# Ledger of designs, part 7: miniprotein binders against Uncharacterized protein YPL067C

Target 1, 184 residues: Uncharacterized protein YPL067C, of Saccharomyces cerevisiae (q02754)
Amino acid sequence: GWKWEQIKEIIESGELARLKRSRQMTDKYHEHKKRTAGLDMNQYVLQKLGWSLDEPQLENAAAKAFSSSTLYAVRANDFPYNFEPGVVHLVLWSKVALPVHSPDKAVREAARARMNAFLQAQPLLRPLLSSGHVAWFVNYPELQSVARIFHAHVLLFFPRERYSAEQVKTTVDDILSHGFEPLA

## First folded at step 2 (miniprotein)

Design f06 (from F2 with T5F I7V W9T T43L F52T Y54V T56Y T90W T92I)
Fold by ESMFold2-Fast, scan of step 2:
Structure f06 (fold): chain B 184 residues (1-184), chain A 95 residues (1-95)
Amino acid sequence: as target 1 above (184 residues)
Amino acid sequence: DTEVFIVVTFTGSDPEDLKKIAEEIKRLVEEIAKRLGAEVEVLVTIEDGKITIVVYATGLPDEARDELAKRIEEAIREIAEKYGLEVVVWVIVEE
């Protein structure tokens, strides 16, 4: 799979579609699609998150993104991409969209700064942040299977030389159980 | 069999020019796929000064997957250069 430094280069260059699933993960994804073939994927995700499609979204509140734990949820990606061992693939779902791909540079940079501030504020990520082992990206709209709900891919790298599989599992379980802290 | 998704985005201001470019790209992609023995579905969306083109190819032998993606990417970049447009090309290949 993609090495951590290559993943960061791909994210920085914007060639996000090169981050691809392995054949085995693709087979699992196809079985999932077969089981969900009659479902609205936006509704399916909302149900899994315990959210309502009819809940008001804060369209002009990008600066308030992540300000309350009710506005976001972090989950494991059920179909992670073909990354090297030690890369954990999470999905951060948000009711508030961040315009991280806006053609307006000031808007784009402010949205990206908000995401970076949110991740930097997480106590559970602190050791990984210090070593440059946290990265994130948002797929371009045309690459999104769930286009109506803002979501970011959050990647955590636990080098095999520094972390056992048990330590990785414990840390990930802790993140998923407690969630991320709101950004005031 | 291999599945290949290729996503292309062009940005421009004239919807009529974008429509003609989209039609040219669709024809070119279908022609490349036919020469490689693949069947493709090409989806084109034109919205707010942006063309998004998704190419879905099926039935490709593993050895032909990278060649299909490479030829389509090269052809699309040539069209972008011809029309003076910036382009972003994404290739998703299921391994």
Scores: ipSAE 0.000, ipTM 0.096, lowest interface PAE 19.0, mean pLDDT 68

Design g01
Fold by ESMFold2-Fast, scan of step 2:
Structure g01 (fold): chain B 184 residues (1-184), chain A 104 residues (1-104)
Amino acid sequence: as target 1 above (184 residues)
Amino acid sequence: SQEEVEELKELIERLRDLAEKLAEKGDTEAIEKLKEEVEELRKQIEELARKGVDPETIERLLELAWKLLLAILELAEKGDEEKVEEALEKAFELILKLYELSEQ
């Protein structure tokens, strides 16, 4: 499977399709069915929340991401991608979408900065952050259902020579049980 | 309206049926949790029917509906998307109906 340094390189290069396990065609079909139902769920929700895709309003919405524990949830991915041993694959779900793939550079960079600030603020991730063993990505819009809630893949690397199985289990169980701390 | 509340009741009963059918094909902790979330949402919809439509109850229902949607999406991401497709569609219909009610 993909080694940690290769995974980081793929994420940085934007070739995210290489990390997927073979669900893109199913996802595209599901997305098409939702669109043919005549309802754009994401647009409807944004409209009802009083949010728009205007740059200033989108920036304000992104700034609220992770500000309360009721706005997000972290779960394990039971079907992880083909990664080397020691990589833990989590999914971070958010009610507030982060425009991390916005064509507007300023918007895109602000959204990515918010995600990075959120992960960097987590006490449980501190040792891994110090060693460059935390990474994240969000699949491109064309690979996601239009109606899906925003979600990011969060990868944690515990090199076997530095971490026992018990230490990994304790850290992961703490994250899944207590969740992440909100970002002020 | 009473008609709109009746539509919510029909949607949650369908979601309940779908959760029970999923359980027949193999219980997991995730499916049991899904059934619990459907049951909680059903109780709150019955309360809405009893007390009438109010913003506070709608807000509570929206929070529960989004939790249900998240649980269904997690099951889909685990590779059984076709099995939960109808449940996902019904959960979306429920959320849209609740937003429509919030506009009145």
Scores: ipSAE 0.000, ipTM 0.123, lowest interface PAE 16.5, mean pLDDT 70

Design g02
Fold by ESMFold2-Fast, scan of step 2:
Structure g02 (fold): chain B 184 residues (1-184), chain A 104 residues (1-104)
Amino acid sequence: as target 1 above (184 residues)
Amino acid sequence: SQEEVEELKELIERLRDLAEKLAEKGDTEAIEKLKEEVEELRKQIEELARKGVDPETIKRLLLLALKLLEAIWELAEKGDEEKVKEALYKALELIEKLFELSEQ
């Protein structure tokens, strides 16, 4: 799969469609889709997260993204992309959408700065952040399997020469069990 | 430019053709919604072509293109994923061209 430096280049260039599953993982994804045919996937994900979006997404609420732990959740990606060994693929779900692809440059940059500030504030990510081993992206709407709920792909890279499989598992389990800290 | 507007027209015409072909396989509420969104976009693109490119019209087109993506996504959720793949790619092209126009 894609090497870490290539992944970062693809994200920076905006060629997100290139970040895709292997043939085997794509086959598994399609089998899963067949088993859930006719099911509202947005509703399925909301149930899986234990959420309801009863209120319309708050107008002018992007600045409040990640301000409370009830507004987001981090989960492992059940169908990770074709990345080199050592890349952990997480999905960050948010009740508050960040307009990271806004055609308005100022809005786009502010949204991206909010996401960067949120990830940079995480104590569990500090060692990886220091080495440039945290990246994120939000697929364009047409590439999203669940278009109604804002979600970002968060990638963590644990090079084999610096991290044992047990260390990786411990860190990932910590993130998934305790979650990320709110951005005050 | 005229060239960019003509590309938007060609793209929406292709989306209309795809919606009609999907209806031939079984006309559902989701397909009816897709046809409605495509026709609304077509009308707004024709207005853009007639009066010229302006930021307010481009903003409206972007909102309509996002609604179109939602309608296409609903079709994919109903198990029509393979049939709507080309429509997803055409909607992506439309959004990309609208972003290019908005950043002038």
Scores: ipSAE 0.000, ipTM 0.085, lowest interface PAE 21.2, mean pLDDT 70

Design g03
Fold by ESMFold2-Fast, scan of step 2:
Structure g03 (fold): chain B 184 residues (1-184), chain A 104 residues (1-104)
Amino acid sequence: as target 1 above (184 residues)
Amino acid sequence: SQEEVEELKELIERLRDLAEKLAEKGDTEAIEKLKEEVEELRKQIEELARKGVDPETIKRLLELAYKLLIAIFELAEKGDEEKVLEALLKAIELIEKLKELSEQ
């Protein structure tokens, strides 16, 4: 799998298509894709999250992204990519879209700054943030199977020399159970 | 599969929308050619699928074209017309490569 430094280089370069699943996970993904082929994927995801988009999904609401715990959800990625041991692959779903790939540089950088501020404010991520072991990316809209619902891939690296499997599980379970804290 | 073909058609439509938005900032011969190549690719996508071209390969090339379109907006902001043209020609080249795959 991809080493952590390589993952960061790929994200920074924007060559996101290089981040891919293992053979085993690719087979599972194809099976899932085949099973859901007749479904509206946006509706499928909304159902799994228990969401209805009749609440705030305002176009000019980017500055309010993550301002309330009802506007987002963090989940484990059911089909994680082929990363080295110790990399945890989460998906952050948001009712408010952040235009992180806008062709307008000012808009793009403001959206990315908001995401970075949100992750940097998380107490549960503090040790990993200090060591450069938190990264995120958003697939280009043209590559998203669930294009109408904003979602970011959040990667957490727990080097095996510093973290036991039990410590990793405890931290991840805490994140999934309590979620992330809203950003003021 | 038919479903994969429909997904690729949707991705190509988004590329077309991006090219049209870029034309709003400054319509040039290169941008017009980009729009023409995207439209031609749209017509050939079923043949690409029929010839067994891997959908992941198509997505990678489309992603590279998208990245170049984003870079073009930044280069235009700096006023470097020559680099804007160079990046546009590279995006056109990637789309042309997809059409060449339909012939193999």
Scores: ipSAE 0.000, ipTM 0.205, lowest interface PAE 14.2, mean pLDDT 71

Design g04
Fold by ESMFold2-Fast, scan of step 2:
Structure g04 (fold): chain B 184 residues (1-184), chain A 104 residues (1-104)
Amino acid sequence: as target 1 above (184 residues)
Amino acid sequence: SQEEVELLKELIEWLRDLAELLAEKGDTEAIEKLKEEVEELRKQIEELARKGVDPETIKRLLELAEKLLEAIRELAEKGDEEKVKYALELAKFLIEALKLLSEQ
């Protein structure tokens, strides 16, 4: 699988297609695609999240992203990419899109700064943030299976020599049950 | 149907991945022939997506997919590389998906 340092380098370089290909090499991914072939994936995800996209809440994307717990949800990725053991692959779904790939540098940097601020503010991520074991990326539109709903891949690395399986499970279960704190 | 169209789109994506993998393995005559077979399958599946499912076209695609699977198996046995094993799994899925389409 991709080592943590390689993963961070790929994300920083923007070569996100390399991570997409790694996912396609898993047997589980192909089984999932076979079972979900022909489904509208955007509708499927909305149903699983229990969401309705309410227009009044989506006016100013950058300013309102993550401002209320009703505007986002964090879930485990059912089919994580082929990463080394200890990498936990989460998906952060947002009703408000962040233009993290905007061709306008100022817009792109502001959107990325908001995502970074959101993740850096999470108490449950503090130990991992201190050790450089939190990373995120948003696939380019042409690589997204669910293109109409904004989602970011959030990766948490728990090196096996530092974390027991029980500690990893406790932290991940905490994140999934309580969610992330809104960005003030 | 929308279900058939989505399945065909996924098959096109997987065939593109296979073509990319084969390009990475070099320029031998055998690899070039496999690239041509993959490209032919992709074109026929794209046409199927545009014009709708035709049972005779599905049968022809199954024959081509089975020949591709056999060629990849021989290459995998001699090369014993993870990427060739990935190509083998893609070919198996293609055959299974085409069989599913022929049953509708």
Scores: ipSAE 0.000, ipTM 0.088, lowest interface PAE 19.4, mean pLDDT 68

Design g05
Fold by ESMFold2-Fast, scan of step 2:
Structure g05 (fold): chain B 184 residues (1-184), chain A 104 residues (1-104)
Amino acid sequence: as target 1 above (184 residues)
Amino acid sequence: SQEEVEYLKLLIEFLRDLAEKLAEKGDTEAIEKLKEEVEELRKQIEELARKGVDPETIKRLLELAEKLLEAIRELAEKGDEEKVKEALEAAKLLIWLLKLLSEQ
């Protein structure tokens, strides 16, 4: 699978199409995709998350991405990519889209800064952030299976020589159970 | 169509997941029976997919599956016993239709 440093290089270069599943996981994904071919995947995901994008909160002029825990959710990726052991692949779903691929440089950089500020503010991620073991990316629209709902891939690297399986499980379970802290 | 048959399979699996979540909070006997009916539906859908069926029949099966899914979703949220009975009747009707079609 891709080593951590290679993963970061691919993200920085923008060659996101190079990040892909193992053959086994690709087969499972294609089976799932085949099963959902006639389905509105955006509606399916909204129902699975218990969300509605028509909520009054989205009409609030003061609302910003990640400003309230009701505006996002973090989940384990059901079809993780082919990464080396120790990489945990999460998906951060957001009701508020971040234009991280905007052709306007100022807009793009502001959106990316917001995402970085959000992740950097997480107490549970602090040790990993200090060692450069947190990365994120958003697939280009043409690569997304669920194009209308903003979602970012959040990767956490726990080198086996530094973290026991129990420590990894505890941290991941805390993230999935309590979620991330909102950013004012 | 193949896409509609695959969508039916997805709906049945989603219904099963909702029934399992409801079982954690609701009446275990009624929910266990519903799960049993959903498993039977799953097998009948697999037979239907292999056999090929006309578009109007597929449309009616989709409508019944969606109705069953909505009943289970409401039950999972509210714990309404009347919705459990409604879901069971819908499941029985869908199973009966699938068996009727397989006999042709």
Scores: ipSAE 0.000, ipTM 0.060, lowest interface PAE 23.7, mean pLDDT 67

Design g06
Fold by ESMFold2-Fast, scan of step 2:
Structure g06 (fold): chain B 184 residues (1-184), chain A 104 residues (1-104)
Amino acid sequence: as target 1 above (184 residues)
Amino acid sequence: SQEEVEELKELIELLRFLAEWLAEKGDTEAIEKLKEEVEELRKQIEELARKGVDPETIKRLLELAEKLLEAIRELAEKGDEEKVKLALYLAKLLIEKLKELSEQ
C-alpha cells in the first residue's frame, strides 16, 4: 500500500485518482456496486445518514460549515484504499459543501482553510496532528458516486511502532461514537 | 485477466465523465475530439473484455490511448483547469496499464 509520506505527496499534488483500493477491497466494492446498481446514490446515502437536505437553505453557507454537530457526520470508510498498515480511512459527510476545488483561488483557499481549522480543533486528533499524521482530501465531483452530498476523506496514521492494534481501535471507536466537535 | 480489463473499464469511464463535464463548459472543438477518443477507447476495451486479451487489440488500445494523451496535453497547454490535469494523469495511467498488459 501507499506509505504515509507518499499519500501526503499525492494529496498535495492533486493526483487523487492515484489513491485507490487494494485488489481485495476492490472486489468488495464491485459487489457493493452490483447490489446498489440503479439506486439513487444521493438518496441512499441521505437515508443511511438519517438526513434531510434542503440545498436552498444551505446555499452560500460555506463559512458556516461544521458550525453545528447536526451539519456533519463522521463514519468509517467501508471500502478503504490501499494504504500501508496503520492508516485509518474515515469519511466526513457535510450538509454544507466546501468548494475546495474551486477554480477561484481565494474561494478554494478559504474552503481548505475552514476544513483544516475544523480538523486542527479536534481534541481526539491532537497527538496525530502534532506528528503530521492527519490528512484529508475531497475527490473531484466527476469521480464521486455521491456527487451532491459533500464528503471528505479523512486519513489518520497510527505508526505500528507507537500504537498497538487495540489502541488504534479504541481511539477510532471513540472518534466514531463521540464524533467531531463543532467549529465556532 | 478479467480484473485487469475491469481496471481499464473504470479508467475509461472516469475519462468519459471528465469529457462530458468539460463539454458543458464550451470549448467544443478540443472537447469533442477528446470525447471521440474516449468513446473509441471504450469500444476497444469492450472488445477486449468480450474476446480476451490479444496482442493486436492491446496495440490498438495503446495507439488510441497515446492519441487521447496528446489531445489532453493540448488542452493542458492552454492553461485550463485542475480537471484537465486530472484527465492527463488518467490517460497516462491508462497507457501504463496497457503497457503492463502488453508485457505479459
Scores: ipSAE 0.000, ipTM 0.136, lowest interface PAE 17.5, mean pLDDT 71

Design g07
Fold by ESMFold2-Fast, scan of step 2:
Structure g07 (fold): chain B 184 residues (1-184), chain A 104 residues (1-104)
Amino acid sequence: as target 1 above (184 residues)
Amino acid sequence: SQEEVEELAELIWRLLDLALKLAEKGDTEAIEKLAEEVFELLKQIYELARKGVDPETIKRLLELAEKLLEAIRELAEKGDEEKVKEALEKAKELIEKLKELSEQ
């Protein structure tokens, strides 16, 4: 699989298609695709998250992204890409879309800064952030099966020489059970 | 076939990545706007492919988008404002052509 430094380079270069091509194809993934073929994936995900997007749009919505724990959810990616051992693949779902791929540089940079600020504020991520072991990306909207719900891929790297399997499991379980803290 | 659609999607992803890089490298506001137009063009090409427009037509449109991206790259390096305006007009013409195809 992709080494951590290669993953960061690919994300920074914007060659996200290379990461998707690395997706691990397992029997579970094939069965999932078969079971969900022809479904409205946007509605499927909303039901799984227990969400409704009928809420009115907030003024300056992007600036309010992650401001309340009701506006987002973090889940494990059930079908992670083919990364080296120690990479944990999470999906951060948000009711508020961040225009991280806007062709307008100022808009794009503000959206990316908001995402970075949110992740940098997480106590559970602090050791990994210090060592450069947190990365994120958002697939281009037109290429998303779930195009109507904003979601970012959040990658956490736990080098095996520094983290036991138990430590990794404890940290990931804490993230998934308690979620991330809202950004002021 | 499904495999052909997936191959086209991969190619479109590569072009979208390139368009984003060009937008970030803009020397002038005009070059950045031109990259924005190409980004919109690639999004529309993807929607046409997703809606079942034939692969041969999609490939022709992608070839036109690739030529436009290379022209923008050259303009970013040289900084010729008049040529930037001409390229922007050409990009808008291509977008209108794609809109007409989506109506079919």
Scores: ipSAE 0.000, ipTM 0.269, lowest interface PAE 12.7, mean pLDDT 74

Design g08
Fold by ESMFold2-Fast, scan of step 2:
Structure g08 (fold): chain B 184 residues (1-184), chain A 104 residues (1-104)
Amino acid sequence: as target 1 above (184 residues)
Amino acid sequence: SQEEVEELLELILRLADLAYKLAEKGDTEAIEKLLFEVWELAKQIEELARKGVDPETIKRLLELAEKLLEAIRELAEKGDEEKVKEALEKAKELIEKLKELSEQ
């Protein structure tokens, strides 16, 4: 799989299509798509998250993204990409879309700054942030399976020589059970 | 499907003709609209690739989309530029990544 430094280079260059699922996970993904053929995947995800996006209050709310724990959810990626051992692949779902690929540079930079500020504020991520072991990306709309619901891929790298499997599991389980802290 | 491929080919050719005609005007809003059309085109090409359409057909569609981007780029260079050029680069990156994916 892709090594951590290569993953960061790919994200920075925007070559996101190169971040591929493993052969095994690709097969499982195809089986899942076959089983969910005919399902509205956007509606399926909303139901799993217990969400509704038909709320007027969420219009033009990019500046308020992540300001309340009711506006987002973090989950493990069911079909992780082909990354080296120690990379944990999470998906951050948000009711508020961040225009991180906006053609307007100021809008794009503000959206990306909001995401960075949100991740940088997480106490559980602090050791990984200081060592450059947190990265994120949003697939281009053309590459998204669930295009109507904003979601970012959040990657955490736990080098095997610095973290035991038990330590990794404890941190990930804590994130998944308690979620990320809102950005004040 | 074959019908979807033919529709995308016609769309690419139509957008290329439009870009050529607008080149004389340098209209920033028109250029931005064409870029959004190219993004929609790239999304449809990705769907065909995911459905397992022949890699050579996908490659041909991507080559035509690249020619369209070049025409739009020439239009952008004649107008006031920063935001439009950044959007053009993003669209070109998406198409090039899809081409790489189709070769895999």
Scores: ipSAE 0.000, ipTM 0.106, lowest interface PAE 20.0, mean pLDDT 69

Design g09
Fold by ESMFold2-Fast, scan of step 2:
Structure g09 (fold): chain B 184 residues (1-184), chain A 104 residues (1-104)
Amino acid sequence: as target 1 above (184 residues)
Amino acid sequence: SQEEVEELKELIERLRDLAEKLAEKGDTEAIEKLKELVEFLRKAIEWLARKGVDPETIKLLLELAEYLLEAIRLLAEKGDEEKVKEALEKAKELIEKLKELSEQ
């Protein structure tokens, strides 16, 4: 599997297609897709989240994203990528899309700054942020099974030599139960 | 030989990785390369039909064909539908051909 430093290098370089599920997880994912053949995956996810999307999207996404807890949800990724032990793979779903891949540099940087500010403001992530053990990425639209709903992959690294299984479980359960704090 | 089969499996894995990277880029160059991959798979299937088939190799080729079809569909949804239409139809034909071969 990918080591943490390699994961960060891949994210920084933008070669996101290199971050892929293991063959075992791919087989499980394909079996799930066979069972959901003919389903609109965007509608399926919205139903599971209890959401409905308003179109058009909010103007000034970089200023509005994550401003209220009703605008996002964090969930565990059911089909994690092939990462080293200790990497926790979460998905952050957002009703407000952040144009993190915009060809316009100013727009792209503002969107990425908003995401970084949001994650950096999380008390539960503070120890991991201090040690460089939080990373995120947004797949390019061509790689997304659920292209119409903005979602970011949030990776948390808990080195086994520094964290017990109980400490990891407690932190992850808190995130999944209480969610992340809104960004002012 | 077993070595020929292992080489083919390694090639299939590499082509899957390439298809994912091309789907990521989603530009005109990527569309042309995806068309080339579809054409390569067509020739590979014709070659296998003459050499004989084995279930595991056919399964790997079917998985690769499904990856290519998914990549082309994503590009069609967000890109130039006319440019990917030919590749999409050929990828569907390859999947059907592989299903026919798996029944032998």
Scores: ipSAE 0.000, ipTM 0.097, lowest interface PAE 20.2, mean pLDDT 70

Design g10
Fold by ESMFold2-Fast, scan of step 2:
Structure g10 (fold): chain B 184 residues (1-184), chain A 104 residues (1-104)
Amino acid sequence: as target 1 above (184 residues)
Amino acid sequence: SQEEVEELKELIERLRDLAEKLAEKGDTEAIEWLKEAVELLRKLIEELARKGVDPETIKRLLELAEFLLLAIRYLAEKGDEEKVKEALEKAKELIEKLKELSEQ
């Protein structure tokens, strides 16, 4: 699978289409797609998150992203990409869209800064952040199966030589059970 | 708006320049296909602009053009065959999306 340094290079270069699922996970994803082929994927995801989108997503609301725990949710990606062992693939769902791919440079940089500030503020990520083992990306609209609901892929790398499987599981379970802390 | 259409045309021309530079280093089949894709994008933009496209359609085309431009620029600098193949696959995907938009 893709090594951590290659993953970071791909994200930085913007060649997100290169990030592919493993053959086994691709097969599972295709089965899932067959089962959900007749469904509205946006509604399907909302149901799984227990959400209803009450307020319209506005570009002016981007500064409020992550300001309350009710505005986002972090989940494990059930169909992770073909990454080397030790990479944990999470999905951060947000009711507030961040225009991270805006053609306006100032707008996209502000949106990216907000996401970076949010992740940098997480106590549970502190050791990984210090080692450069946290990365994120948002697929271009053309690559998204769920285009209406903003979501970012958050990747955590736990090198096998530094972390046991139990330590990884404990940290991931902690993140998934407690969630991320809001950014004031 | 006409200004946004002009910006998109500029991005398409820059993509064309990068494709020509890549032809000197590599796969001439890939480069001819990229030139064809750029030509198709230019025709779609002209047709939509003349008919008065809505702002959301222009925004979408700008996002697609920016992504494609970034990918080709990276390839031109790195000179890798595998990255050229991946850019072609992505370009085909984006062309299909643009065709969908043109038929709305």
Scores: ipSAE 0.000, ipTM 0.129, lowest interface PAE 18.2, mean pLDDT 69

Design h01 (from D6 with K9A E13L R16L E20W E32L K35A E39F R42L)
Fold by ESMFold2-Fast, scan of step 2:
Structure h01 (fold): chain B 184 residues (1-184), chain A 82 residues (1-82)
Amino acid sequence: as target 1 above (184 residues)
Amino acid sequence: SQEEVEELAELILRLLDEAWKLAEKGDTEAILKLAEEVFELLKQIEELARKGVDPETIKRLLELAEKLAEAIRELEEKAKSQ
């Protein structure tokens, strides 16, 4: 926002278009917000993954999480911030939600065990798993942006002294192209 | 253009993740920075539309930007109350 003295200077200089453009930009932003209000971002993510909301709910669905490659997808998250070099950030999307934050301890533990079993079964992650270089978390989406679609952040650490850039790229490309193995 | 679309979508999703992390910290400077990012994202989406990206893809990018704007509004409210 322009302070009053700045506005007076703009008027006196005859640069009224500057004030008009600032006003137009503000109006455009508000109009975009109005036009997009109530739109479901989950629709975008589902279409990006090639999924459909019309799929029926599975009975005891959490126990069947990751049981078929059609139930999940792995994607890269390419914008690093506050990570040391060598950390690869992946997002694991699942049609079946795992109640990893359930207030019920037994439910919470079972969900977390299922996720751990899934990651531990991945051949491509085996070297990193043995060295403790695989971690995962599910965000607390208090702002509810994509909360209706279960997704976990999967972090892979490739220390520079143990892995070349080519080795990291090869492993990551393999994961993204072939995906993770289903959990029996 | 498909590359540009994917890059922008991933950036928006990354900023959403940052907004969630900030929900517990209450960093006013970071919240203001995220608000500036939303305005910049809207301009980039408009530019993609001018380049001929299809209306369905543009609609989805606008949906993502709106969710980020919504998250930032909630962060601003939390900052006020704490």
Scores: ipSAE 0.000, ipTM 0.085, lowest interface PAE 21.2, mean pLDDT 66

